# VHH binders against q86w26r167to484: the designs that were tried, part 29

Target 1, 318 residues: q86w26r167to484
Amino acid sequence: SLVVLQGSAGTGKTTLARKMVLDWATGTLYPGRFDYVFYVSCKEVVLLLESKLEQLLFWCCGDNQAPVTEILRQPERLLFILDGFDELQRPFEEKLKKRGLSPKESLLHLLIRRHTLPTCSLLITTRPLALRNLEPLLKQARHVHILGFSEEERARYFSSYFTDEKQADRAFDIVQKNDILYKACQVPGICWVVCSWLQGQMERGKVVLETPRNSTDIFMAYVSTFLPPDDDGGCSELSRHRVLRSLCSLAAEGIQHQRFLFEEAELRKHNLDGPRLAAFLSSNDYQLGLAIKKFYSFRHISFQDFFHAMSYLVKEDQ
Short names: E, the ipSAE of ESMFold2; O, the ipSAE of OpenDDE; V2, 0.75 times the mean of E and O plus 0.25 times the DockQ between their complexes.

## First folded at step 12 (VHH)

Design y4 (framework vhh_vobarilizumab_d1; at its last look DockQ between E and O 0.01; V2 from the best seeds 0.00; counts 0 for: pae E 19.3 > 2, grease 29.9 > 24.2, SAP .815 > .668, placed apart)
Fold by OpenDDE, look of step 12:
Structure y4 (fold): chain B 318 residues (1-318), chain A 121 residues (1-121)
Amino acid sequence: as target 1 above (318 residues)
Amino acid sequence: EVQLVESGGGLVQPGGSLRLSCAASGFPFSSNYMAWYRQAPGKGRELVAGIYSGGRTSYADSVKGRFTISRDNAKNTLYLQMNSLRPEDTAVYYCARDTLKYGDLTFFDYWGQGTLVTVSS
């Protein structure tokens, strides 16, 4: 079986994929159907040491002693969840080069094309824009469209996000009074951004005077709220602007070279302090052979898209 | 009780045609994705053709242009028209239903008993 899960950025594809793995592991989902469920973050595949199926399986299992031979004897009982087809990355060594498919990309393409393990089940998540690249690889696939939150789910999310009932009600009231915000909150990722923004404003004792009129405004409001102050505790416009430019530069460079994971050294190159930018960047430790290495990514791809777009608007201090 | 009963298989010469049928019962046929699979001797089961509830179809490359999947919702019946049959098409053909169990996602297949198609001179 081959299923494509498509949805805009932030609609909950990754969350659903991870939930599926959890529910399977606990016996709730697909009992007896799959012996193994392999979650593959397409963004992380570039970190594989070798572009081999066996290595991918070891990597997914987190165990180099996984019984790969036994696993491969019954491919029909395997489910691969390829999360984020649109986030496949170029090799780090070639991050500045535009070339054909990397070996890691090729590995997944062979899987998607059903050349490798043709009887296994595949779930592929992707954004709509990447479908044009995915469709040529698909022989037979069912497509599922993730729509995001219902109206009830939006309300529930606010109640869940804000532990204080009064804050929740206030925030939700603000959102309901703005059609753009309310519609935007259909997207769970955006809903989080909006809630975070509102919470940040409330915590700072600020009144929301201007309401966003589009997605860009929403992100700008968030960014403006959470840009870090100066090292001396000040919040100068120059410093904030610098950090914004740097984030834009990082995002743009990433998009240009199909990079979504960044080394700490790359952040330093852009004069960015990862830990201080937790509102925008997330970090994870990855096992690379015998070494553990920290990588940064934008908290959501939508942030990278936003900063990339903003890169065209910000002036370079050259 | 969900039931899928295939029929129409048999012996046919290369270049010949067969029409398979699958009678479905015990579930809302019209709202389900249906598919034909086949399993050749010594090989794994493979998807041949699928048809969405809305009527959209998909085919394996190996049968594209030769096979046609269709459905009659009023009769709760799935069809596979097989033309220009080849020896490589020799297999047991299975009718399958997918049930949505986790949101809009499904990997649960209900299978019929299968019908044997033999293409030989």
Scores: ipSAE 0.032, ipTM 0.329, lowest interface PAE 5.0, mean pLDDT 86
Fold by ESMFold2, look of step 12:
Structure y4 (fold): chain B 318 residues (1-318), chain A 121 residues (1-121)
Amino acid sequence: as target 1 above (318 residues)
Amino acid sequence: EVQLVESGGGLVQPGGSLRLSCAASGFPFSSNYMAWYRQAPGKGRELVAGIYSGGRTSYADSVKGRFTISRDNAKNTLYLQMNSLRPEDTAVYYCARDTLKYGDLTFFDYWGQGTLVTVSS
């Protein structure tokens, strides 16, 4: 069976995918149905230069001694969750071609086309834009749409985000009085941005007198709150203007090359100090063979898209 | 394995009170978000109240100020104190775990059998 979960950026596809793995592991989802569930982050697949099925299994298990032959004995009892098909990096596919391999010969394409492990179950999450590239590979797929938070789910999110009940009530009151903010919080990623912005304002003792009027304003409110002042303690490297331009440049380069993970060297090329920009960039450690390497990404794909779009506005001088 | 057993329902006059209980077993109760849902005849299930592992609570607008959710982690028990009951509160009340609805998807529901609350029509 093959299911495609589609929804706009920030609708919680990754959260849902990870919850499914957890619920399966605890026996609450599909009890007795699958012997193994493999979670594959498509944005991380670039870290595999040329993957065979065995290497993918070792990577997912974190164990190069995993019992591959036993795992593959009953393919019908396997579930693969391919999270973020829209986040596949173009250089990965071009690198495969340079080795004389067709894109249709890649492990992911073989799995999706049912040429490898044709009896296994697949769950693929993606943004709708990538369906153009995905649909030609599909065979008898079911499509499910993810719409975001209900009104009750939004209220619950605010209550869980703030440890202080008074803060949660104040934040939710502000959002409920602004129809645009309230409706934007249907998107979980935007809801997180709004909560983070309001928490930052409250921590700084600021009074919220004017609320954002659209999604661009929401992201700008967040950026304005968490970027340092232009001359922060006399340190020009933390200048708000320079950092903003550098984030836009990184995002634009990433989108141009369909790249979502960045090494420290790439951040340095853009004059960005990853550890000091935790409000915008997150880091993760990845096992590459025997080595562990640190990579950075925007905290959410919505941020990368936002900074990329803003990069065009920075080019209005001429 | 997971068991949720509701009790405390019954027939009550408008303006009356009831206290519902839910005995939980088969999972780490203290670490889980717990909720009360209700389903009136001919309607879908609606969230009534929720309580997080840290004790923070939330309520549907229709019950705010009248209902109080609480938990006793030592006894693995969830409670709903229902005051100032109205005929529109008539429903089967369900205790639930991991009941987050995400978009048009629902994870496996872990529901009790429900307990009927009737407030004279």
Scores: ipSAE 0.000, ipTM 0.124, lowest interface PAE 19.3, mean pLDDT 73
ESMFold2 (binder alone), look of step 12: mean pLDDT 80; pTM 0.799

Design z1 (framework vhh_7ubx_2; at its last look DockQ between E and O 0.01; V2 from the best seeds 0.00; counts 0 for: pae E 16.5 > 2, placed apart)
Fold by OpenDDE, look of step 12:
Order: sequence, then structure tokens, then C-alpha cells
Structure z1 (fold): chain B 318 residues (1-318), chain A 123 residues (1-123)
Amino acid sequence: as target 1 above (318 residues)
Amino acid sequence: QVQLVESGGGLVQPGGSLRLSCAASGFTFSDYAMTWVRQAPGKGPEWIATISSGGWTMRDDSTKGRFTISRDNAKNTLYLQMTSLKPEDTALYYCARYSDLTLGDETVTFDYRGPGTQVTVSS
């Protein structure tokens, strides 16, 4: 079976995919149907040492001693969850100019095309824009549209996000009075951004006077709230602007080269301090063979998209 | 007691439109995925669409682009908007509370369903 979960950035595709794995593992979902469920983060596939199915399975199992031969004897009892088809990356070392599919991309494409393990089950998550690239690979697929939060779920999210009930009520009141914000909060990722922004404002004793009029404004409000101050005693505005420009540059370079993971050296190249930018960047440690390497990514792809878009504005001012 | 009551069916000409409604009671409507199924004479039940709180899915064959599934939780009502109706769409349409999804199978299990509403497309 082949199922495609499609939804805008932040609608909860990844969360759903991970929940599926958990529910399967606990016996709640698909009892007795699958012996193995392999969660594959598409943005992480570039980190595979070898572009082989066996290596992918080892990677998913987190164990090089996994019984791959036995696993492959019953492909019909395997479920692959390919999370983030739109986030497939090009190899770090390869000059970005190669227009062709990377070996790792090819591996997943063969799986999607049912050339590899034709009887296994596939669940693929992707953003709508990437469907154009995915559709030619699909023979027969069921499409599921992920919409995000219901009205009830939005309210529940605010109640769960804020530990203080009064703060939760206040924040939710602000959002309900603004149709743009309320609608935006249908997207869980955006809802988090809004809640974080409001919390940040409350903590700083700032009154929310201006309400965002669009998604860009929402992100701008968030960015404005959480950009770090200048440590060098210089003009705080210049420092903030520098960091913003650098984040835009990083995002733009990533999008241009289809990269979503960044090494620490890359951050340094852009004069960015990863740990200080936790509001915008997340870090994860990955095992590459015998080595563990830290990589940074934007907390959500929507941030990278936002900063990429902003990069055009920042360039014009230079 | 869980109750599902379909309405909105009738006789329409080819190319016409109908909006089906399903009124739900006896349970927290917002907590459950809801499904439209149809059964034509001499055929087995056919899945049309399912909608949960977080999303929806629909068959991609003959109904693609013509049917829309939606819900109003405040009204405890499920909807199926049908456009460009064809004679092949003639069937008894059921509203069902979705209980379990089998990945890759068009077979959906239901714990409750309504009596159905008849849709007839004929010139």
C-alpha cells in the first residue's frame, strides 16, 4: 500500500508520522500487520554512508547488526515512513551544480517507484509544492490531506502551551480577536510561533499593540522578539540586523542548494552562533560511522522559507 | 445512544449537484473521524471519503474533483458536496462513524452508520 500525507508546512505531518511509529510500537496501530516500521527522515538521508537499502535499514534500526537478510524475506510486512519528501538534500561534498539525482535520492525514488521492495507499504509525507515531483513516481496512491488544528484543538493547544491559565486565556483572547492570527493558528507550527511570540511579549512586559496582518508579520514579530542582543556593547540594532542578515543568507543558501542541515562550520562561515540562536535553529547529533557530528537546522522549514524570502529584501538595502 | 441521520438525497439530472448532510448525536462528534460510503444496487459498499479533526481523504477515481467532504463540529453535522453528478453515482449514501483505518485498504470499518439517503442520477 502507498499513502501520501500532504499538508502545508507546520500542519503536523512529522508529528503524525512519529505518532504512528509510537502507536505501532505500543500495539495500538496495525496490530500484527507489520513486523517492522522504518521511519526515514528524508532530510537526514544525505547523511547515509552508503546508498544501499541495507544501509538504510541499519540506519533506521540504529544497529549495524540488525538482521537485514531476514527482514527482507518478508517485505509485505514492512512499513516505510518517508517523512519530508520535500526535504531531500543534495550531498554536502558534491558541487551543487550536478542537476542529477544523488545516489541517496535515487535509493528512495526506487523505493517509491516500487522497483525496490514492491510489496512493502509506504507512507510518504510532503508539502503540496513537492507533489509535482512526487506524482510522477507514484503508480497508485491514496492521498490524505492534513489540515491542522480544529477550533477546539486550537483552544486546547493554548491551554496546554501556557502553564498559567490567565496567560493562556489572555493569549487566546488576543488570537480570537484577530481573524488572521486565529486562522493562522490552524497550522500547529504557526500556532506554536504565535504562542511563543505572545509569551515572549508577556515576559518582557510588552503590550501587543500591533497585530500581524499576514504570516510574514507573524514571523517578523517572532523574529523581532527573539533576536539576540549585541554582546559587544555596540549598537544593538546593528547587531540584530547583522544576525538577521546572516540567518537570511544561511536560509537562502540552503534553499538554493536544497540543504536543510548545516554543519557548525557553515554557521561560523555566516558568523552565526548556533547555541545562541535556539529560537530559530535546532541542533541534533548524528552518528556518521564511528563519529558523532552535530548538525543544525531551522526549527521548522517555515523559518527557512521565511528567512529565504527576507533575503531578497535585505540584499536590496545593500 | 449513537445516532446518525442522513439527508439531502434525491433525484437529480446528470451534471447536477447535491449536498448531503449527516446529523450526529449521542457522542462527542469532534472526537471521531466520519466517513461517507455508498452502495449501488447489486454492488458492495464503496468508500467515498473520510474526515477527521486534522484532515481528510477521498477516493481518487471517479469522484476526484467532484465531491467535497466537510464537517461542522458546532452543529454535529457531516457534509458531502457532490457536483457534476453522473448516473454511476446512483446509490444509497451512508454516513458512518469511523472506527479503524487499515493502511492501503479501501475497506473501512465502522462502528455506527445511518440508514442512508438515496441519490438517483437520471435523465
Scores: ipSAE 0.442, ipTM 0.750, lowest interface PAE 1.0, mean pLDDT 88
Fold by ESMFold2, look of step 12:
Structure z1 (fold): chain B 318 residues (1-318), chain A 123 residues (1-123)
Amino acid sequence: as target 1 above (318 residues)
Amino acid sequence: QVQLVESGGGLVQPGGSLRLSCAASGFTFSDYAMTWVRQAPGKGPEWIATISSGGWTMRDDSTKGRFTISRDNAKNTLYLQMTSLKPEDTALYYCARYSDLTLGDETVTFDYRGPGTQVTVSS
């Protein structure tokens, strides 16, 4: 069967998908139902060495010796979790190939269309913006919506985020006094941004006198905290504005080409030093054949969306 | 109806100062991020600075800290304080309203601009 789990960015789709794998592995979820559960990050599938089903299985298992023949004997006992369909990367294609799918994208589309392993179970997570691209591939699917945090879950998140109970209490009090912020924290990804911003303010000894009143304010508060503006002239201010412009450029190029993983060369093209920008970019090491290679992404896709929106004003050539 | 009206431009000698104003009407000014953009003759628009509804600011590097954006929400007015003006600052200056970012999955768009006020820097 095929289930599409949809929700806005940051609603916890990836966290739920990873928890499902863990709960299955411990016997709590679907006991006896599946022989194998494969987690596929659509953002990371571009890293496959070869666009074949066997390579996908090796990648998912982390083992080039995975028993592919045994795994495929009973496809009906397999579950594939395709996390982040909206994050499928499209490598830059030559003009001659601009209408075609990449080989790795084609592999996932064959699974989704039920051409490959038609009896296996699929769980696909996505943001609604990608439904236009996903719906034509689906034959028969159940749709599930993720709505975000309840009021109790928000309180629990703040308590868990801050290891210092006094910080957690102060942060939650600030948010509760602003109805718009409190509602925004229904979205777990936004809740993380708000908690990170408040923690950053507290660590810098600042008293929060102004609270954000919309999504733009929330992201700008975070950016200002972790890439603080220097209103004095000089090299420091020029460097901060240059980095901000470069993050916007990276995000814009990424969204334009549906790319969410960046290697160090791409960061260097935009004059970005990934290790110094941990507040905005995260990195992961990947085994690619015999080599280990580092790739970067925005810490949350909502940051990539935010910087992309900001770049619209900066990138106007007219 | 949304209306943005800029004022305060004019002819200024190099090294001079000028303060631009943008009077907003037809919407709840305090709910929106606002921006200044300029356009020199024969060139495309150039972003200068943005200020959020809560007063947070972002500025383009090209002005090198000579320009300061501010707002007075009680008066529905956006300001641009310009100092150490140079001939290359000669342009038509507009204010613009951002569409608000909403929760989750929307992008910010640029939806309204004023007619602009001319700033000319020459001796």
Scores: ipSAE 0.000, ipTM 0.256, lowest interface PAE 16.5, mean pLDDT 74
ESMFold2 (binder alone), look of step 12: mean pLDDT 77; pTM 0.754

Design z2 (framework vhh_7ubx_2; at its last look DockQ between E and O 0.01; V2 from the best seeds 0.00; counts 0 for: pae E 14.4 > 2, unsure alone 64.1 < 65, placed apart)
Fold by OpenDDE, look of step 12:
Structure z2 (fold): chain B 318 residues (1-318), chain A 125 residues (1-125)
Amino acid sequence: as target 1 above (318 residues)
Amino acid sequence: QVQLVESGGGLVQPGGSLRLSCAASGFTFSDYAMTWVRQAPGKGPEWIATISSGGWTMRDDSTKGRFTISRDNAKNTLYLQMTSLKPEDTALYYCARYSDLTYVGEGETVTFDYRGPGTQVTVSS
């Protein structure tokens, strides 16, 4: 079977994919149907040492001693979850279409096209814009549209996010009184941003006077709240602006080159301190052969998109 | 007692539109995925669309762009908006609370725990 999960950024595709893995592992989902479920983050595929199916399986198992031969004997009992096809594909650079598929991309394409393991099951998550690139690869697929949070789920999320009930209620009240914020919170990723922003404001004793009017404003409010102060204890507008510019540059470079993982050296190149930018960047350790290497990524792809967009504005002020 | 009652079916000309409704009672409607299924004469049940709290899925081959599934939790009602109807769409349309698609051989079978009596849709010039 082939299933495509489509939804805008932050709608919870990744969360659903991970939940599926968990539910399978616990025996709740697909009992007896799959012997193996392989979760493949498309943005991480670039870290594969070799563009071979066997290597992909080893990588997914986290074990170089995985019984790959045995696994491949019953492909019908395998489920591959390809999370983030849009991160594999370079939808934003028409110019890059001219660049041949990388070997790693080719590997996944062969899987999607059912040239490799034609009897295995596939679940692919993607953003709608990338569907145009995915459709030619698909023969017959079931399409699922991820919508995000219901009204009830929004309320529940606020209650779960805030440990203090009063804070939760206050935050939710603010959001309910603003149609733009409330609608935006339909998207779980944005809901998180909003909750984080509100929490940050509450912790700082700031009254939310100005409410965002659009999604850009929401991100701006968040960024404004969590940009680190100057090392000298003085919130110099200049230092904040510098960091913002650097984040924009990093994001833009990433989008331009279809990079979503950044090495520490790349952050340094942009004069960014990764650990201090935890509000914007996440870090993970990846095993590359015998070596462990730390990579940074934007906490959500929506941040990278936002900073990329902002990069055009920051350049004009120069 | 779980009850599902479909309405909105009827006779329509090719190219016409119908909106089907399913009124649900006897359970917490918002907690369940809801499904539209149809059965044409001489054919087995055919899955059309499912909608949950997190999203919806629909058959893409014959209904793509023509049908829309939606729900109103406040009204405990499931909807199927059908446009550009074709004679091939003639069937008894069922609302189901829980459904699974099982593949037996070359065919799709739909299993459900509860369904309504159905509403007849006839597309005929």
Scores: ipSAE 0.026, ipTM 0.320, lowest interface PAE 6.7, mean pLDDT 86
Fold by ESMFold2, look of step 12:
Structure z2 (fold): chain B 318 residues (1-318), chain A 125 residues (1-125)
Amino acid sequence: as target 1 above (318 residues)
Amino acid sequence: QVQLVESGGGLVQPGGSLRLSCAASGFTFSDYAMTWVRQAPGKGPEWIATISSGGWTMRDDSTKGRFTISRDNAKNTLYLQMTSLKPEDTALYYCARYSDLTYVGEGETVTFDYRGPGTQVTVSS
């Protein structure tokens, strides 16, 4: 009745938990097993106004008219998905030691320790690095290691990624001929980078003669494909290296300050033109008080990690 | 024969609204979950939202609640109401009969067994 799903997910933007809720809702997963499935984002739990189970149910349903009495009549037919325990790890443990400092986090603690609704099914997702802090809270748990895509899942991913079936077949054939690349595509984030790279090559009319042989080569292939040319220079490679160094410095500064969002001023500080670097950076507008501010982030957390790691190599070469 | 035909796309100014429709035929529409996906030039497919046969919805946070999926089972039609459109929303939008959903950061892809040819949405500014 308690399962821990552990696996790497770099951004917190994509979770297996959302897929499971959708698959349950469509009748594909656990048909007839659960009357209700509740998704709880551990990052967002602080937004609860009250630390009561009923309020959590209202929040998950998005409706303060949810039939709480009916829902709780058969707790064994309930599934709670607690997504992103690693996003609670530090505050959760600290507040448990202080006892009652944050009642909302105490509610999740009671669920995890099976003190509240002990007959319900509980699914907790986390990165492995947080497991040492989760294990003391668990009583009886089945641990499932998410290893990524099976061979069939990789084939389906390529078919879904490319709108043209012929492009999908060509891309997959290229990947299957390189055992290292094929194995790397077991990781969904890497699979996305590879598909993006191959699509970019096909749209630019290039023929793939050599394939990447490791993670660094995979990211470098993507970078080399999508770095914009220098409009003013006849030597595009010099400009590309400057942009690459700037992306590395942005990523390193972000890691130093534990940030994934960057203001436009920060991009200018690093001499980066955000709209021109859409292959690496995306933007969103946020309402901050009366102002609307534009923030940028790396399109995928793997890029921030890659550029951060590369920043040490660039510094060593300098 | 399963068919999905989208309509309602076109050229829109930033901040504008569009309502996309997807007419379904050749299967029992009310028994299936349905999905909207978009694909910008040179990029992979991007999941927008899915609606179950029972009307439960899930949507991608990147739209910030600007897009609403809905369905009319009596008319075998799937809808996507789009508001506050931005130039970044320019893409080919198509509907699909749900199979699997895969989240992979911003490069997520929706797996499906049937899809329409799509309708172009262009937000120029």
Scores: ipSAE 0.000, ipTM 0.280, lowest interface PAE 14.4, mean pLDDT 71
ESMFold2 (binder alone), look of step 12: mean pLDDT 76; pTM 0.757

## First folded at step 14 (VHH; framework vhh_vobarilizumab_d1)

Design k1 (at its last look DockQ between E and O 0.02; V2 from the best seeds 0.00; counts 0 for: pae E 17.4 > 2, grease 25.5 > 24.2, placed apart)
Fold by OpenDDE, look of step 14:
Structure k1 (fold): chain B 318 residues (1-318), chain A 121 residues (1-121)
Amino acid sequence: as target 1 above (318 residues)
Amino acid sequence: EVQLVESGGGLVQPGGSLRLSCAASGFTFSDYYMAWYRQAPGKGRELVAGIYPGGRTSYADSVKGRFTISRDNAKNTLYLQMNSLRPEDTAVYYCATDTIRYGDYEFMDSWGQGTLVTVSS
């Protein structure tokens, strides 16, 4: 079977995919149906040492001694979850001139086209914009849209996010009184942004006077709240702007080159301090052969999109 | 709220043609996969045709070459052109899109009320 899960940024595709793996592992999901479930983060595929199916399986298993031969004997009992098709990256090359498919991309394409392991099950997550690229690869697929939070789920999320009940209630009240915020919170990723923003404001003793009127305003509010100064000594407006500009530059460069993972050296090139930017960037350590390498990514692709969009505004002000 | 309203069903002779319409509301139609299903008397619901946001189409083997699914995003309308109709095409036809709730594994199909197509001499 081939299923495509489509949702906008922040709808919880990754969360759902990971949950599926967990629930399968615990026997709750698909009991007896699959012997192996392979979670493939598409943005991480570029880090594979070899563009081979076996290597992909080793990667997924986190074990180079995984019984690949045995695994491949019953492909019908395999589920591949390809998470974030839209986040497939181009090779980390200095001059990303080649618009063609990388060998690693080709590997996944062969899976999707059912040339490789035609009897296995595939679940692919993607954003709507990338669906156009995915469609030609699909012969027969079920297309499903991921819905965000229900009203009950929104309320629950606020209650779970805030440890203080009064804060939770206050935050939720603010959101419920604003149709734009409330609607935005249907998207789990945005809901998190909103909660984080409100929490940040409360912790700072700031009264929320102006409420965001659109998604851009929500992100701007978040950025304004958490954007650190460039130097340890003072929160100068100029330093904040510098950091913002640098984040925009990083995001824009990433989008332009189809990159979503960034090396520490790349951050330094943009004069960014990864650890200080935890509000915007996440980091993960990856085993690359015998080496462990740290990569940064935007906490959510929506941040990268936001900063990319802002890059045009920042340029205009210069 | 997702709303789907089918229309265009009726009685047609074998070899005839019929065009079904589905008016969609309550969501960004242009971003969604849409499909036609049918349910014949005493049979289960089956996929007839699907259309992706990009315009790519898929068909059941039984209707391939005879039916054409299309969409007008400006009008939020899904169409099914049915040509060379056969008695076995008699069914209630449904417009649908597949959805899943966040964190839930149950696929929810949004369905209209359906429109009856009867092919009889």
Scores: ipSAE 0.300, ipTM 0.698, lowest interface PAE 1.1, mean pLDDT 89
Fold by ESMFold2, look of step 14:
Structure k1 (fold): chain B 318 residues (1-318), chain A 121 residues (1-121)
Amino acid sequence: as target 1 above (318 residues)
Amino acid sequence: EVQLVESGGGLVQPGGSLRLSCAASGFTFSDYYMAWYRQAPGKGRELVAGIYPGGRTSYADSVKGRFTISRDNAKNTLYLQMNSLRPEDTAVYYCATDTIRYGDYEFMDSWGQGTLVTVSS
C-alpha cells in the first residue's frame, strides 16, 4: 500500500516518520506486519554513491553486511519511509547522462512508480507544493494531512523548551496575547523559532514590548537576534548585512538547482562561515567512500524558503 | 479541491447586526484552523477572528466583545456573528484556512471570494 503524508514545513512529518521507525522496532506499531522498515531521507539520498537497491539497503542499515537476499525474499513485508519528497535533489541531465541512467529514473522514482519492489509498502512525506511532481508517479495512494500542534501541545512545548518555569510562563503569555503568533505556533518548526527568539531576548536582557505581526516578522526577529557580529568590530552592522545577503544568495541558488545539502566550498563561494552560523545552518559528517565529508543545510527547510523569499526583496532594494 | 463560500453580507445601519457564514468543502473541516479576515477599501487584509480545531477563539482588539466566531463541524460551516456594527467595520469579509503552515510569507493557501458588509452612517 502507499500512503502520502502531507504538511507544511515544520508540521512534524520527519518527527512522525522517525517515531514510526522507533515504535515499529519496539513492537508497538504494526506488530508482525513488516520484517523490515527502512527510513530514507530524500534530502540525503543524493549522497548514495551508487543508485542501486542493495546500496540503498546497506546505507539504511548502516551495514555493508546486511542480508539483502533475505530482505528481498518477501517484498510484501517491507516498508519504505521516504521522508521529504519535496527535498529530493536531482543533478542536471547533461552532467550525469550515460547509458542506462536518466534524471527521470532515480531509484526512488522506480520505487514510487512500483517498477522496483512493486509489492512493498511505501510511506511518503512531502510538502503540498511538491504534489505536482509526485502525483503523476502515484496510482492508488491514501492521502493524510498533518495539522501540527494542538493548543495543549503548544503549552507543553513551551513548558519543555524553557528550563525555568517562570520564563516558560512569560514566553507563553506573550505568545497567547498575539493572535498571529499563537496561530503560527501550531507549526512545531515555527514554535521552535519563536521559543528560540524569546529565549534569546531574555538572555540579552530585552523586554519584549512589541511582538511580530506576521510570519515574516517572526523570522526577521530571529535573524536580528542571532545574526552574529563580524570579527571586524568597526563595521559589524554593515558586515551583518553582507552575511544576510550571502545567506539569501545560498538559499536562492539552492532552490534554483534543487539542492538542500551544501559542501563547505559552496559556503565559501558565498563568503559564509558555517560554524559561526549555527543558528541558521547545521552540519553533518558523511562517509563517502574512504573520505569523510562535511555537508551543511539550513536548520530547517523553512529557513531556506524564508531566505529565498527575502532574496527577492534584497535584490529589489539595491 | 478546497472551496470556501461566504454569505450573509449586506447593508446595515450602525448598531445593527449581521451573521456571516462560510461553507467549506474539500478538506476535513474539523481538523483545521479557520479565520475571518477583512479588507477595507484601500487597505490590506487584516485578521478579524480565528478559531482552532479545539475551539479556542481569538479576536482583533477592534472587534472584541462585538463579534463572535463559531464553527459547526457537522455542517462544515464557519460563522461570524457581528453585533454593534460601526462604519469602520465596512469591508469585504473573507473566510480562510491554512493547510500550508508557513504563516503569511506563503499566505493563507485557501480563501473565499468574500462577502461585502456595508455599515452606513
Scores: ipSAE 0.000, ipTM 0.150, lowest interface PAE 17.4, mean pLDDT 74
ESMFold2 (binder alone), look of step 14: mean pLDDT 84; pTM 0.852

